VHH binders against Iron-regulated protein A (irpA). Designs and how they scored, part 24

Target 1, 312 residues: Iron-regulated protein A (irpA), of Synechococcus elongatus (p12608)
Amino acid sequence: LITNQTIQGFVDQVVVPSYVSVAAGATQLEQALQTYQQAPTAANLEAARQAWRVARDRWEQTECFAFGPADSEGFDGAMDTWPIDRQGLKTAAAQPVEQREDSRKGFHAIEELLFAATEPTLSDRQHLVILATDLTKQAQGLVTRWQQASDQPAYRSVLLSAGSTDSAYPTLNAAGTEIVQGLVDSLSEVASEKIGGPLETQEPDRFESFVSRNTLSDLRNNWTGAWNVYRGQRSDGVAAGSLQQRLQQQHPVIAQQLDQQFATARQALWAIPEPIETNLASPRGKVAVLTAQTAIAAVSDTLERQVLPLVQ
Below, E stands for the ipSAE of ESMFold2; O stands for the ipSAE of ESMFold2 at other seeds; V2 stands for 0.75 times the mean of E and O plus 0.25 times the DockQ between their complexes.

## First folded at step 12 (VHH; framework vhh_ozoralizumab_d1)

Design z04 (from y01 with S57Y; at its last look DockQ between E and O 0.95; V2 from the best seeds 0.00; counts 0 for: pae O 2.4 > 2)
Fold by ESMFold2, look of step 12:
Structure z04 (fold): chain B 312 residues (1-312), chain A 119 residues (1-119)
Amino acid sequence: as target 1 above (312 residues)
Amino acid sequence: EVQLVESGGGLVQPGGSLRLSCAASGFTFTAYAMYWVRQAPGKGLEWVSEISGSGTYTKYPDSVKGRFTISRDNAKNTLYLQMNSLRPEDTAVYYCAKWRRYPQAFDYRGQGTLVTVSS
């Protein structure tokens, strides 16, 4: 099922452009926070909050390919650890960021200082710039690890050499397994944990981005990232050699089922009223959230039970 | 499908040494940072080491720094923990683990390997 074209499209049309987009968003967030620090107006606060949401959106589209450097070199931890150490974050302003545990930096540390109060203090504004500079460094580092060789090969090259005896992916199916497992894990985490955890406990503050009320956007971007991987590109259409196209050619009933399940999941996710954090309180909101949970779980289940065996 | 199989535990006197190993299968080992964690009888899980995918970065809590050394052989898909200057408080079941991103937790799957440090 998996070809060289499949892997190259995944890397060059989805993964690398997504990480480049994250780095651009992080840079813009850093700039917005620098502007806010220098001129702490309501307009500049709003611009910084919007920049955080844009960078967060881009990052959340990378969830289903958080293997390789994101995991092995600690970029995911440095950028996206949750929950944060709220008390330690308050006292950490004097601590150099490179000496901090992951629970005191990254997207959610910035989220806490930027959104939790009506407006950040002077100390918070100084701290936010430090955190955003580090986030930008991490995002740029992740791009570098995928695109540039150093004492380790560029991760792009690791995947594109799949099937050679020297690759971490000694067969095309080993790379295919990583790709499909990433889809399964991301979507199952959305259904069972990101949605299911708060639903089970009935505690809205268990939603990951509760502080900013951004959790629904996170979930929609998780879906979008998975959809992009399935189609083999970030634009509309279906890439040649993509998982979707290969399934259409070799297993058209599975492909038709997945296409429908992705569409149903999208429809259900976009039907949830903003913000998801308050919708647990109303019957209409709860039904919308349960409907989306079920639809996303169905995508993950089909990928796990019917597609994953085809690449193993 | 993902399997982590620990070995190398045993009974050792204080001041002694042991080398633990973890055979990994069912995933691309080098794509992931790896961890050792331990659980003493009746106590909670404690992180004891971390190693990056390439093996170039390692990290330890103060309780084991200077005594424990994590390493990996990516050609053999094997993780190691060299434990020196063992103390009675190091007595625990040791597990190798991956990191799970959400909810964040150590993802250990083996039965672990028991290390007993006593006179």
Scores: ipSAE 0.553, ipTM 0.819, lowest interface PAE 2.4, mean pLDDT 92
Fold by ESMFold2 at other seeds, look of step 12:
Structure z04 (fold): chain B 312 residues (1-312), chain A 119 residues (1-119)
Amino acid sequence: as target 1 above (312 residues)
Amino acid sequence: EVQLVESGGGLVQPGGSLRLSCAASGFTFTAYAMYWVRQAPGKGLEWVSEISGSGTYTKYPDSVKGRFTISRDNAKNTLYLQMNSLRPEDTAVYYCAKWRRYPQAFDYRGQGTLVTVSS
């Protein structure tokens, strides 16, 4: 099922462009926060908040390929640790960012300072620029680790060498397993934990981006990222050699089921009224959230039970 | 399926040494940072060490720094913990783990290996 074209498309059409997009978003957020620090108007605050949401959207589309450098070199931890250490964040302005624990930096540290109060303080505005500069450095570092060799090969090269016995992926199926497992893990996490946790406990502050009321966007972008991996590209259509195309050719019943399940999950996620954090208070909101949970779980189940065996 | 199998625990005297091993399978080992965690009787999980995928970055809490050394052999999919200058307070079941991104938690799956430090 998995070919060299499948792997190359995954890396070159989805993963690398996604990380480049994240780095561009982080840069724009840094610039918006610099502007806000220099001129702390309501308009500049709103522009900084919107820049955070844009960078967050781009980042959340990368959830299903958070293996390799994102995990092994700690980029995900530095960028996306949640929950944060709120007390430690208050004192961290005096602490160099490169010496901080992950719970005192990244997207959610920025979220706390930028969204929790009606207006950030002068100290917060200075701290936000420090945090955004580090976020940009981490996002650019991820791009570099995928594209450029150093004391370790570019991760693009690691995946494109799949099938060599001295590769981290000694067979094409090993690379295929990583790709499909990433989809399974991301979508099952959305259903069981990101939605399931708050729904079971009825605690809206268990939603990951409760502070900014951005959780529904996070979930929709998790779906979009998985959809892009499945199709092998970020634009409309089906990429040649993609998982979707290979399944359509070799296992058309599974492909038809997955295509329908992805569509049903999208419809359910986009039917949830915003913000998801307030929807738990009503029976209609709970039904919408449960419907989305069930639909996303179905995609993950088909990938795990029907597609994973095809790559070993 | 991800499997993590710990070994090398046992009874040692205070001041002694012990080397733990963790055999990993079911995932691409080098693509992930790895961890040792421990659980003392009646206590919660405590982080003990971290190592990057390449093995070039390591981190320790103050309680074990200078006494414990984490390492990995990526060719053998094996994680190690060298424990020196052992103290009774190090008595615990030791687990190797991956990091789970959400909710953030140590993802340990083995039975662990018991280390007992007593006179």
Scores: ipSAE 0.551, ipTM 0.819, lowest interface PAE 2.4, mean pLDDT 92
ESMFold2 (binder alone), look of step 12: mean pLDDT 82; pTM 0.830

Design z05 (from y01 with T56G; at its last look DockQ between E and O 0.92; V2 from the best seeds 0.00; counts 0 for: pae E 2.5 > 2)
Fold by ESMFold2 at other seeds, look of step 12:
Structure z05 (fold): chain B 312 residues (1-312), chain A 119 residues (1-119)
Amino acid sequence: as target 1 above (312 residues)
Amino acid sequence: EVQLVESGGGLVQPGGSLRLSCAASGFTFTAYAMYWVRQAPGKGLEWVSEISGSGGSTKYPDSVKGRFTISRDNAKNTLYLQMNSLRPEDTAVYYCAKWRRYPQAFDYRGQGTLVTVSS
């Protein structure tokens, strides 16, 4: 099922452009926070909050390919650890960011200082710039690890060498397994943990981006990232050699089922009223959330039970 | 399916040494950081070591730093923990683990290997 074209499209049309987009978003967030620090107006605060949401959107589209450097070199931990140590974050303002535990930096540390109060303090504004500078460094480092060789090969090259007997991916199916397992893991986590956890406990502050009220956007971007991987590109259409196209050619019943399940999940996710955090309080909102949970689980289940065996 | 199989535990006197192994399968081992965690009887899970995918970066809590060494052989898909200068407080079931992103937790799947340090 998996060809060289499948792997190259995944890397060159989805993964690398997504990480480049994250780095650009992190840079824009850093610039907005510098502007806010220098001129702490309400307009500049709102611009910084919007820049955080944009960078977060881009990051959340990378959930289903958080293997390789994102995991193996700790970039995901540095950028996306949650929950954060809220009390330790306040006492860490003087601590150099490169010496901090992951629970005191990254997207959610920035989220806490930027959104938790009506207005950040002077100390918070100074701290936010330090955190955003580190986020930019981590995001750019992740791009570099995929695109450039150093003491290790570029991860692009690692994946494109799939099928070589001395590769980390000794068969094309080994790379295919990584790609499909990433989809399964991301979508099952959304259904079972990101949605299921708060529903089970009835505690809306268990939603990951509760502080900024950004959790629904996170979930929609998780879906978008999985959709992009499945179709092999970030724009409308179906990329040649993509997982979707290969399944349509070789396993059309599975492909039809997946296409429909992705569409149903999208419809359900986009039907949830913003913000998801307050929808636990109403019967209509709870029904919308449960419908989305079920639809996302169905995509993950089909990928795990029917597609994953085809690449193992 | 991800599988992690621990071995190498046993009974050892204080001051002794043991080498734990973890055989990994079902995933591309080098693409992931790996961890050792332990659970003493009646206690919670405790992180004891981390190693990057390449093996180039290692981390330890103060309780084991200088006594334990994590390593990996990526050609054999195997993770190791060399434990020296063992103390009774090191008595636990030891697990190798991956990191789970959400909710953040160690993802251990094996039965673990029991280390008993007793005189």
Scores: ipSAE 0.607, ipTM 0.843, lowest interface PAE 2.0, mean pLDDT 92
Fold by ESMFold2, look of step 12:
Formats: sequence, structure tokens, C-alpha cells
Structure z05 (fold): chain B 312 residues (1-312), chain A 119 residues (1-119)
Amino acid sequence: as target 1 above (312 residues)
Amino acid sequence: EVQLVESGGGLVQPGGSLRLSCAASGFTFTAYAMYWVRQAPGKGLEWVSEISGSGGSTKYPDSVKGRFTISRDNAKNTLYLQMNSLRPEDTAVYYCAKWRRYPQAFDYRGQGTLVTVSS
């Protein structure tokens, strides 16, 4: 099922452009926070908050390929640890960011300082720039690790050499397993943890981006990232050699089921009223959230039970 | 189906040494950072060590820094913990783990291996 074209498209049309986009968003967030620090107007605060949402959107589309350097070299932890240590974050301003635990930096540390109060303090504004500079460094580092060799090969090269017995992916199916497992893990995490946790406990502050009320956008971007991987590109259409196209050719009943399940999950996610954090209190809101949870789980279940065996 | 199988625990005197092993299968081992965690009797789970996918970066809490060394053999899909200068407070069941990124938690799956430090 998995070809060299499948892997190349995944890397060159989805993964690398997504990480480049994240790095650009992080840079723009850093610049907006520098401007806000220098001129702390309401307009500059809103620009910084919007820049955070843009960078967050881009990052959340990378959820289903958080293997390799994102995991093995700690970039995901440095950028996206949740929950954060809220009290430690407030006292950590003098601590160099490279010496901090992951719970005191990254997207959610920035989220806390930027959104929790009506207006960040002077100390918070200074701290936000330090945090955003580190986020930019991590995002750029992740791009570098995928594209440039150093004391380790570029991860692009690791995946594109799949099928060589000297590769971390000694067969095309080993690379295919990583790709499909990433889809399964991301979507199952959305259903069981990102939605399921807050729904089970009825505690809205267990939603990941509760502080900014950005959780529904996060979930929609997780779906979009998975959809991009499945279709082999970030633009409209179906990429040649993509997982979707290969399944349409070789296993059309599974492909038809997946195409419908992705569409149903999208419809359910986009039907949830903003913000998801306030909709747990009403019967209508709970039904919308549960419907989305079930639809996303169905995509993950089909990938795990019917597609994973085809690449193992 | 990720599998993590720990071994190498046992009874040692204070000041002694043990080397723990963890055999990993069902995933591309080098693509992931790996962890040792432990659970002492009547206590919660405690992080003990972390190693990057390549093995080039390691981290330790102050309680074990300088005494424990994490390593990995990526050709054999095996994680190790060398424990020196063992103390009674190191008594615990030790697990190797992957990291679950949301919400952040250790993903351990084996039975663990018991280390008892006592005279």
C-alpha cells in the first residue's frame, strides 16, 4: 500500500511545509509580543493574542506526525506541554528558559500569561517575549532537524530512505506503519483525552486551551492535520500516491468508509458552538460534543482495525 | 502493539549496583525519547531518567543525578539504567516508558522490575 511516492508526498507536501509554517507563526508571535512590550496598547494586545492563535493553529495541524525529532529530541515537550505549572511559571522569570522544566515554557505558558488576565502586567510582557523567543527557537530547530544533516541525518532523509536495511525504516511498510499509527494516535487522543476527559468530569478547565478558549480550534486543526496526511497534501484535492489514493485503488470499500467518516467527523466538529468550554453545561452542548467525539473515534478505529494491518 | 519488558531488578545492599534493561518492540525505537520511572511502596510514580532518541541527551532529577545512568542500544531496541551507590529510598518497581504528550503522562506497559535495597 505504501510507496516511495506516498512517503515523499507525506514528508515534502505535508510535514516539512507544516513545520515551516509553524516556525513562521512563532516568529510572528514573537514580533507581536515585542511590539506589545514596547507599546502596550489594547490593539497590540489583541494583535499578540491573534498571533498566538495563528501559531497555535499551525502547530495543532502537526499533531499526527509528532514522532522523530518532535518526540525523540524533546521539541513537542518544550513547545506544547500541558498542563503547565502555573505557580512556578509566575516565579520563573529569572530562570533561563533552557534550564526550565517543559511545564514552564511553550504555547501554554504563553497562553497563561497572555490570556488569563484582562491585561498582562509589565513583568508578564517581559516574560512573554522571553517565552516567545524560545518557542521560535524550538520551532526553527524542528524545521532544521527535518531538513538538515548534522551529527544526525535530516529526518526527511531517514524517511525517504525507507526500504534500505540501514534505515530506521527498513521497509516501506515500516514507514507506512509510522504514518498510519500517527493518524490513529492523534485522532484517538482527540476523542478519548482531549474531548473525553472534560466530558467525563464535566470540568471545562480540563480542556487543553481553556485559558484562551481556543480548544475547539485546536480540535478542528487536529482533524485538518489528519486530513492533510490522509490526502497527502495541505491544499484541496487528493495527492497522487497519497494514502487516500492508494486505498481508493487497492481497498476501495475501506477508502469509501474512511472518506465518509472523515466528512462526518468534520461536520460534527464544526457544528459545536464556540466556545466548547462553555457547552458542557447544557444538554444540547453535551450532545454536540459527544457526537463529535464518537465521529472522530470512528475514524481512528477504522484506521487502526482496517488500515494498520495493511502496512504491517 | 507497543511492548516494553523490564528486567534486571533484585535485592542489593546499600551502596551496591544494578543494571536494568528494557526490551522494546512494536514501534520505531529511535524515533522516540525513552524514560525510566519508579513506584516506591505506597507512593506515586516518580520520574527517574530520560534519554533522547539518539542517546545524545540525558536528564535526571536531583535525587539520582550522578548515581544513575540511562543509555540505549538502538540496534537492539534496548533501554538501560545503570544504578550505582544505591540507597534504601531507591527501593521501588522500575518501569521503562514512552511519553504520552496529551495530557502529559508516562506510557508504561510492562510489569516492571523490582529493586530492593536493604541489608
Scores: ipSAE 0.534, ipTM 0.817, lowest interface PAE 2.5, mean pLDDT 92
ESMFold2 (binder alone), look of step 12: mean pLDDT 82; pTM 0.822

Design z06 (from y01 with Y102W; at its last look DockQ between E and O 0.91; V2 from the best seeds 0.00; counts 0 for: pae O 2.4 > 2)
Fold by ESMFold2 at other seeds, look of step 12:
Structure z06 (fold): chain B 312 residues (1-312), chain A 119 residues (1-119)
Amino acid sequence: as target 1 above (312 residues)
Amino acid sequence: EVQLVESGGGLVQPGGSLRLSCAASGFTFTAYAMYWVRQAPGKGLEWVSEISGSGTSTKYPDSVKGRFTISRDNAKNTLYLQMNSLRPEDTAVYYCAKWRRWPQAFDYRGQGTLVTVSS
């Protein structure tokens, strides 16, 4: 099922452009927070909050390919640990960010200081710039690890060498397994944990981005990232050699089911009114959330039970 | 089918040494950071060491720093923990693990290997 074209398209049309987009968003957030610190107006606060949402959108589209450097070199932990240590974050302003545990930095540390109060304090504004500078460093580092060799090969090269004896992916199917498992894990996590946890406990503050009211956007971007990987590109259409195209050619019944399940999941996710956190209070809102949970789970189940065996 | 199988535990005197091994299969080992965690009787999990996918970066909590050394052999898909200068408080079941992002937790799959440090 998986070809060299499949892997190259995945890396060059989806993964690398997505990480470049994240780094650009992190840079814009850092600049907005620097401006806000220097001139703490309401307009600059809103610009910084919006820049956080944009960077977050871009990051959440990378959820399903958080293997390799994102995991093996700690970038995901440094950027996206949740929950944060709120008390430790309050005290951590004296601690160099390089020495901090992951629970005191990254997107959610910035979220806490930027959104939890009506206005960040002077100390918070100084701290936000420190955190955003580190986030930018991590996002840029992740791009570098995919694109540039150092004492380790560029991860692009690791994946593109799939099928050679000395690759981390000694067969094309090993690379295919990584790609499909990433889809399964991301969508399963969305359904069972990101949605299912708060729904089961009826605690809206268990939604990951409750503080900023950004959780529904996160979930929609998780879907978008998975859809992009499946199609092999970030624009409309179906890329040649993509997982979707290969399935259409070799297993058209599975491909038709999966295409329909993705569409149903999108319809359900986009039907949830903002913010998802308030939907726990009413039966109608709970039905919308449950419908989305069920639809996302169906995509993950088909990927795990029908597609994953084809690459193992 | 991710599998993690720990071995190398046993009974040792204080000040002794042990080397733990973890055989990993069912995933691309080098694509992931690996961890040792332990669970002492009646306590929760404690992180003991971390190693990057390439093996070039390691981290330890103060409780074991200088006494424990994590390593990995990526050609054999095997993780190791060299434990020296063992103390009674090191008594625990030791697990190797991956990191799971959500809910954030160590993803340990094996039965672990018991280390008992006692006179």
Scores: ipSAE 0.530, ipTM 0.810, lowest interface PAE 2.4, mean pLDDT 91
Fold by ESMFold2, look of step 12:
Structure z06 (fold): chain B 312 residues (1-312), chain A 119 residues (1-119)
Amino acid sequence: as target 1 above (312 residues)
Amino acid sequence: EVQLVESGGGLVQPGGSLRLSCAASGFTFTAYAMYWVRQAPGKGLEWVSEISGSGTSTKYPDSVKGRFTISRDNAKNTLYLQMNSLRPEDTAVYYCAKWRRWPQAFDYRGQGTLVTVSS
């Protein structure tokens, strides 16, 4: 099922452009926080909050390919650890960011200082710039690790060498397994944990981005990231050699099922009224959230039960 | 199917050494940081060491730093823990693990390997 074109499209049309987009968003967030620190107006606060949401949107589209450098070199931990250590974050201003535990930096540390109060303090504004500078460094480092060789090969090259018995992916199916497992894990996590946890406990502050009320956007971007991987590109259409196209050619019933399940999940996710956190308060809102949970689980189940065996 | 199979445990006297191994399969080993964790009788799970995918970055809690050394052989898909200057409090079942991103937790799957440090 998996070809060289499949892997190249995944890397060059989805993964690398997504990480470049994250780094651009992190840079814009850093600049907005610098401006806010220098001129702490309501307009500059709103611009910084919007820049965080944009960078977060881009990051959340990378959820289903958080292997390689994101995991193996700790970028995901540095950027996206949750829950944060709120008390340690307050005392960490004296601690150099490179010495901090992951629970005292990254997207959710910035989220806490930027959104939890109606207005950040002077100390918070200084701290936010430090955190955003580190986030930008991490996001740029992740791009570099995928695109450029150094003491280690570019991760692009690692995946494009799939099929060599000397490589991390000694067969095309090994790379295919990584791609499909990433989809399964991301969507299963969304359904069972990101949505399922708060629903089961009835605790809206169990939603990951509760502080900024950004959780619904996170979930929609998780879906979008998975959709882009499945189709092999970030724009509309179906990329040649993509997982979707290969399934249409070799297993058209599975492909038709997946296409429908993705569409149903999208419809359900986009039908949830903002903010998702208040939907736990009403029976109608709970039904909307449960409908989305079920639809996302169906995508993951089909990928796991019917697609993953084809690449193992 | 991800498999992690630990070996190398046993009975050892205080001050002794053991080397644990973990055979990994079913996933691309070098794409992930790896961990050793342990569970002493009647206790919770304790993180023991971490190694980056390339093997160039390692971390340890104070309780084992200087005594334990994590390493990996990426050509063999094998993780190691060299344990020196063993103490009775190191007695535990040792597991190798991946990190699960959400909810954040160690993802260990093997039976573990028992290390008993006793005079």
Scores: ipSAE 0.628, ipTM 0.849, lowest interface PAE 1.8, mean pLDDT 92
ESMFold2 (binder alone), look of step 12: mean pLDDT 82; pTM 0.830

## First folded at step 13 (VHH; framework vhh_ozoralizumab_d1)

Design a1 (from y05 with K98R; at its last look DockQ between E and O 0.88; V2 from the best seeds 0.00; counts 0 for: pae E 2.9 > 2)
Fold by ESMFold2, look of step 13:
Structure a1 (fold): chain B 312 residues (1-312), chain A 119 residues (1-119)
Amino acid sequence: as target 1 above (312 residues)
Amino acid sequence: EVQLVESGGGLVQPGGSLRLSCAASGFTFTAYAMYWVRQAPGKGLEWVSEISGSGTSTKYPDSVKGRFTISRDNAKNTLYLQMNSLRPEDTAVYYCARWRRYPHAFDYRGQGTLVTVSS
């Protein structure tokens, strides 16, 4: 099922452009926070908050390919650890950011200082720039690790050499397993934990981006990232050699089922009214959230039970 | 199917040494940082070491720093923990783990291996 074209498309049309997009978003957030620090107007605060949401959108589309450097070199931890240490964050400004535990930096540390109060203090604004500079450094570092060799090969090269004796992926199917398992893990996590946790406990602050009311956007971007991986590109259409195209050619019943399940999950996610954090207050809201949970779980189940065996 | 199988535990006297092993399968080992965690009787889960995918970066809490050494052999898909100068408070079931992205928690799947340090 998995060809060299499949892997090349995944890396060059989805993964690398996604990480480049994240780095651009982080840079824009850093600039917006520098402007807000220097001129703390309501307009500049709103611009910084919007820049955070844009960078967050881009990051959340990378959820299903967090293997390799994102995991093995700690970029995901540095950028996306949640929950944060709220007590320690406000006093951490004296500690150099590169020496901090992950719970005192990254997207959610910035979220806390930027959104929790109606207006950040002078100290918060100075701290936000420090945090955003580190986020930009991490996002750029992740791009570099995929595109450039150092004491380790560029991760692009690791995946594109799948099937050679020197690759971490000794067969094309090993690379295919990583791609499909990433989809399964991301969508299963969305259904069982990101949605399922708050539903089970009835605690709205168990939604990951509760502070900014951004959780529904996160979930929609997780779906979008998975959809992009499945169809092999970030633009409309289906890429040649993509997982979707290969499945249509070799297992058309599975492909039809999976296409429909992705569409059903999208419809359910986009039907949830903003903000998701308050939907649990009414029976209609609970039904909308449960419907989305069930639809996303169905995509993950089909990938795990029917697609994953085809790449093992 | 991801599998993590721990071995190498046993009974040792205080001051002794043990080397734990963890055989990994079902995933691309080098693509992931790896961890040792432990659970002492009546206590919660405690992190005791971390190693990067390449093996070039390691981290330890103060309670074990200088006594424990994590390592990995990426050709054999095997994680190790060398434990020296063992103390009674090191008595626990030891698990190897990956990091779970959400909720942020250790993803351990094996039965663990019991280390007992007793006079």
Scores: ipSAE 0.481, ipTM 0.786, lowest interface PAE 2.9, mean pLDDT 91
Fold by ESMFold2 at other seeds, look of step 13:
Structure a1 (fold): chain B 312 residues (1-312), chain A 119 residues (1-119)
Amino acid sequence: as target 1 above (312 residues)
Amino acid sequence: EVQLVESGGGLVQPGGSLRLSCAASGFTFTAYAMYWVRQAPGKGLEWVSEISGSGTSTKYPDSVKGRFTISRDNAKNTLYLQMNSLRPEDTAVYYCARWRRYPHAFDYRGQGTLVTVSS
């Protein structure tokens, strides 16, 4: 099922452009926080908050390919650890960011200082710039690790060498397994953890981005990221050699089922009223959330039970 | 299916040494950072070491730094922990783990290997 074209499209049309987009968003967030720190107006606060949401949107579309450098070199932990250590974050301002625990930096540390109060304090504004500078460094580092060789090969090259017995992916199916497992892991986490946790506890503040009320956007972006990987591109259409196209050609019944399940999950996610954090308590909101959870789980189940065996 | 199988534990005197092994299968080993964690009797999990996918970056908490060395053999899909100058407080079941991204937690799946440090 998996070809060299499949892997190249995944890397060059989805993964690398996504990480470049994250780095651009992180840079804009850093600049907005620098401006806010220098001129702490309501307009600059709102611009910084919006820049966080944009960077967050882009990051959340990368959830299903957080293997390789994102995991193996700690970028995901540094950028996206949740929950954070709220008490430790309050005392960490003097600690060099490169020496901090992951629970005291990244998107959610920035979220806490930027959104939890009506207005960040002077100390918060100074701390936010430190955190955003590190986030930008991490996001740029991810791009570099995928595109450029150093003491380790560019991860693009690691994946494109799939099929060489010397590589981390000695067969095309090993690379295919990584791609499909990434989809399964991301979507199952959405259904069972990101949605399922708050539903089980009935605690809206267990939603990942409760502080900013951004959780529904996160979930929609997780779906979008998975959809982009499946289709092999970030724009409309179906990329040549993509997982979707290969399935359409070789296993059309599975492809038709999966296409429909993705569409059903999208419809259900976009039908949830904003904000998910307050609508969980209402009967209508709860039904909408449960419907989305079930639809996302169905995509993950089909990928795991019917597609994974085809790449193993 | 991801499998992690620990071995090498045992009973040692204070000041002694042990080398733990973890055989990994079911995933591309080098694409993931690996961890050793331990659980002392009546305590929660404690992180004791981390190694990057390539093996070139390692981290340790102060409680074990200088005494423990994590390593990996990516050709054999095996993770190691060399433990020297063992102390009674090192007594625990040791697990190798991957990282679960959400919620942030160690993903350990083996039975672990018991290390007992006593006279």
Scores: ipSAE 0.534, ipTM 0.810, lowest interface PAE 2.4, mean pLDDT 91
ESMFold2 (binder alone), look of step 13: mean pLDDT 83; pTM 0.837

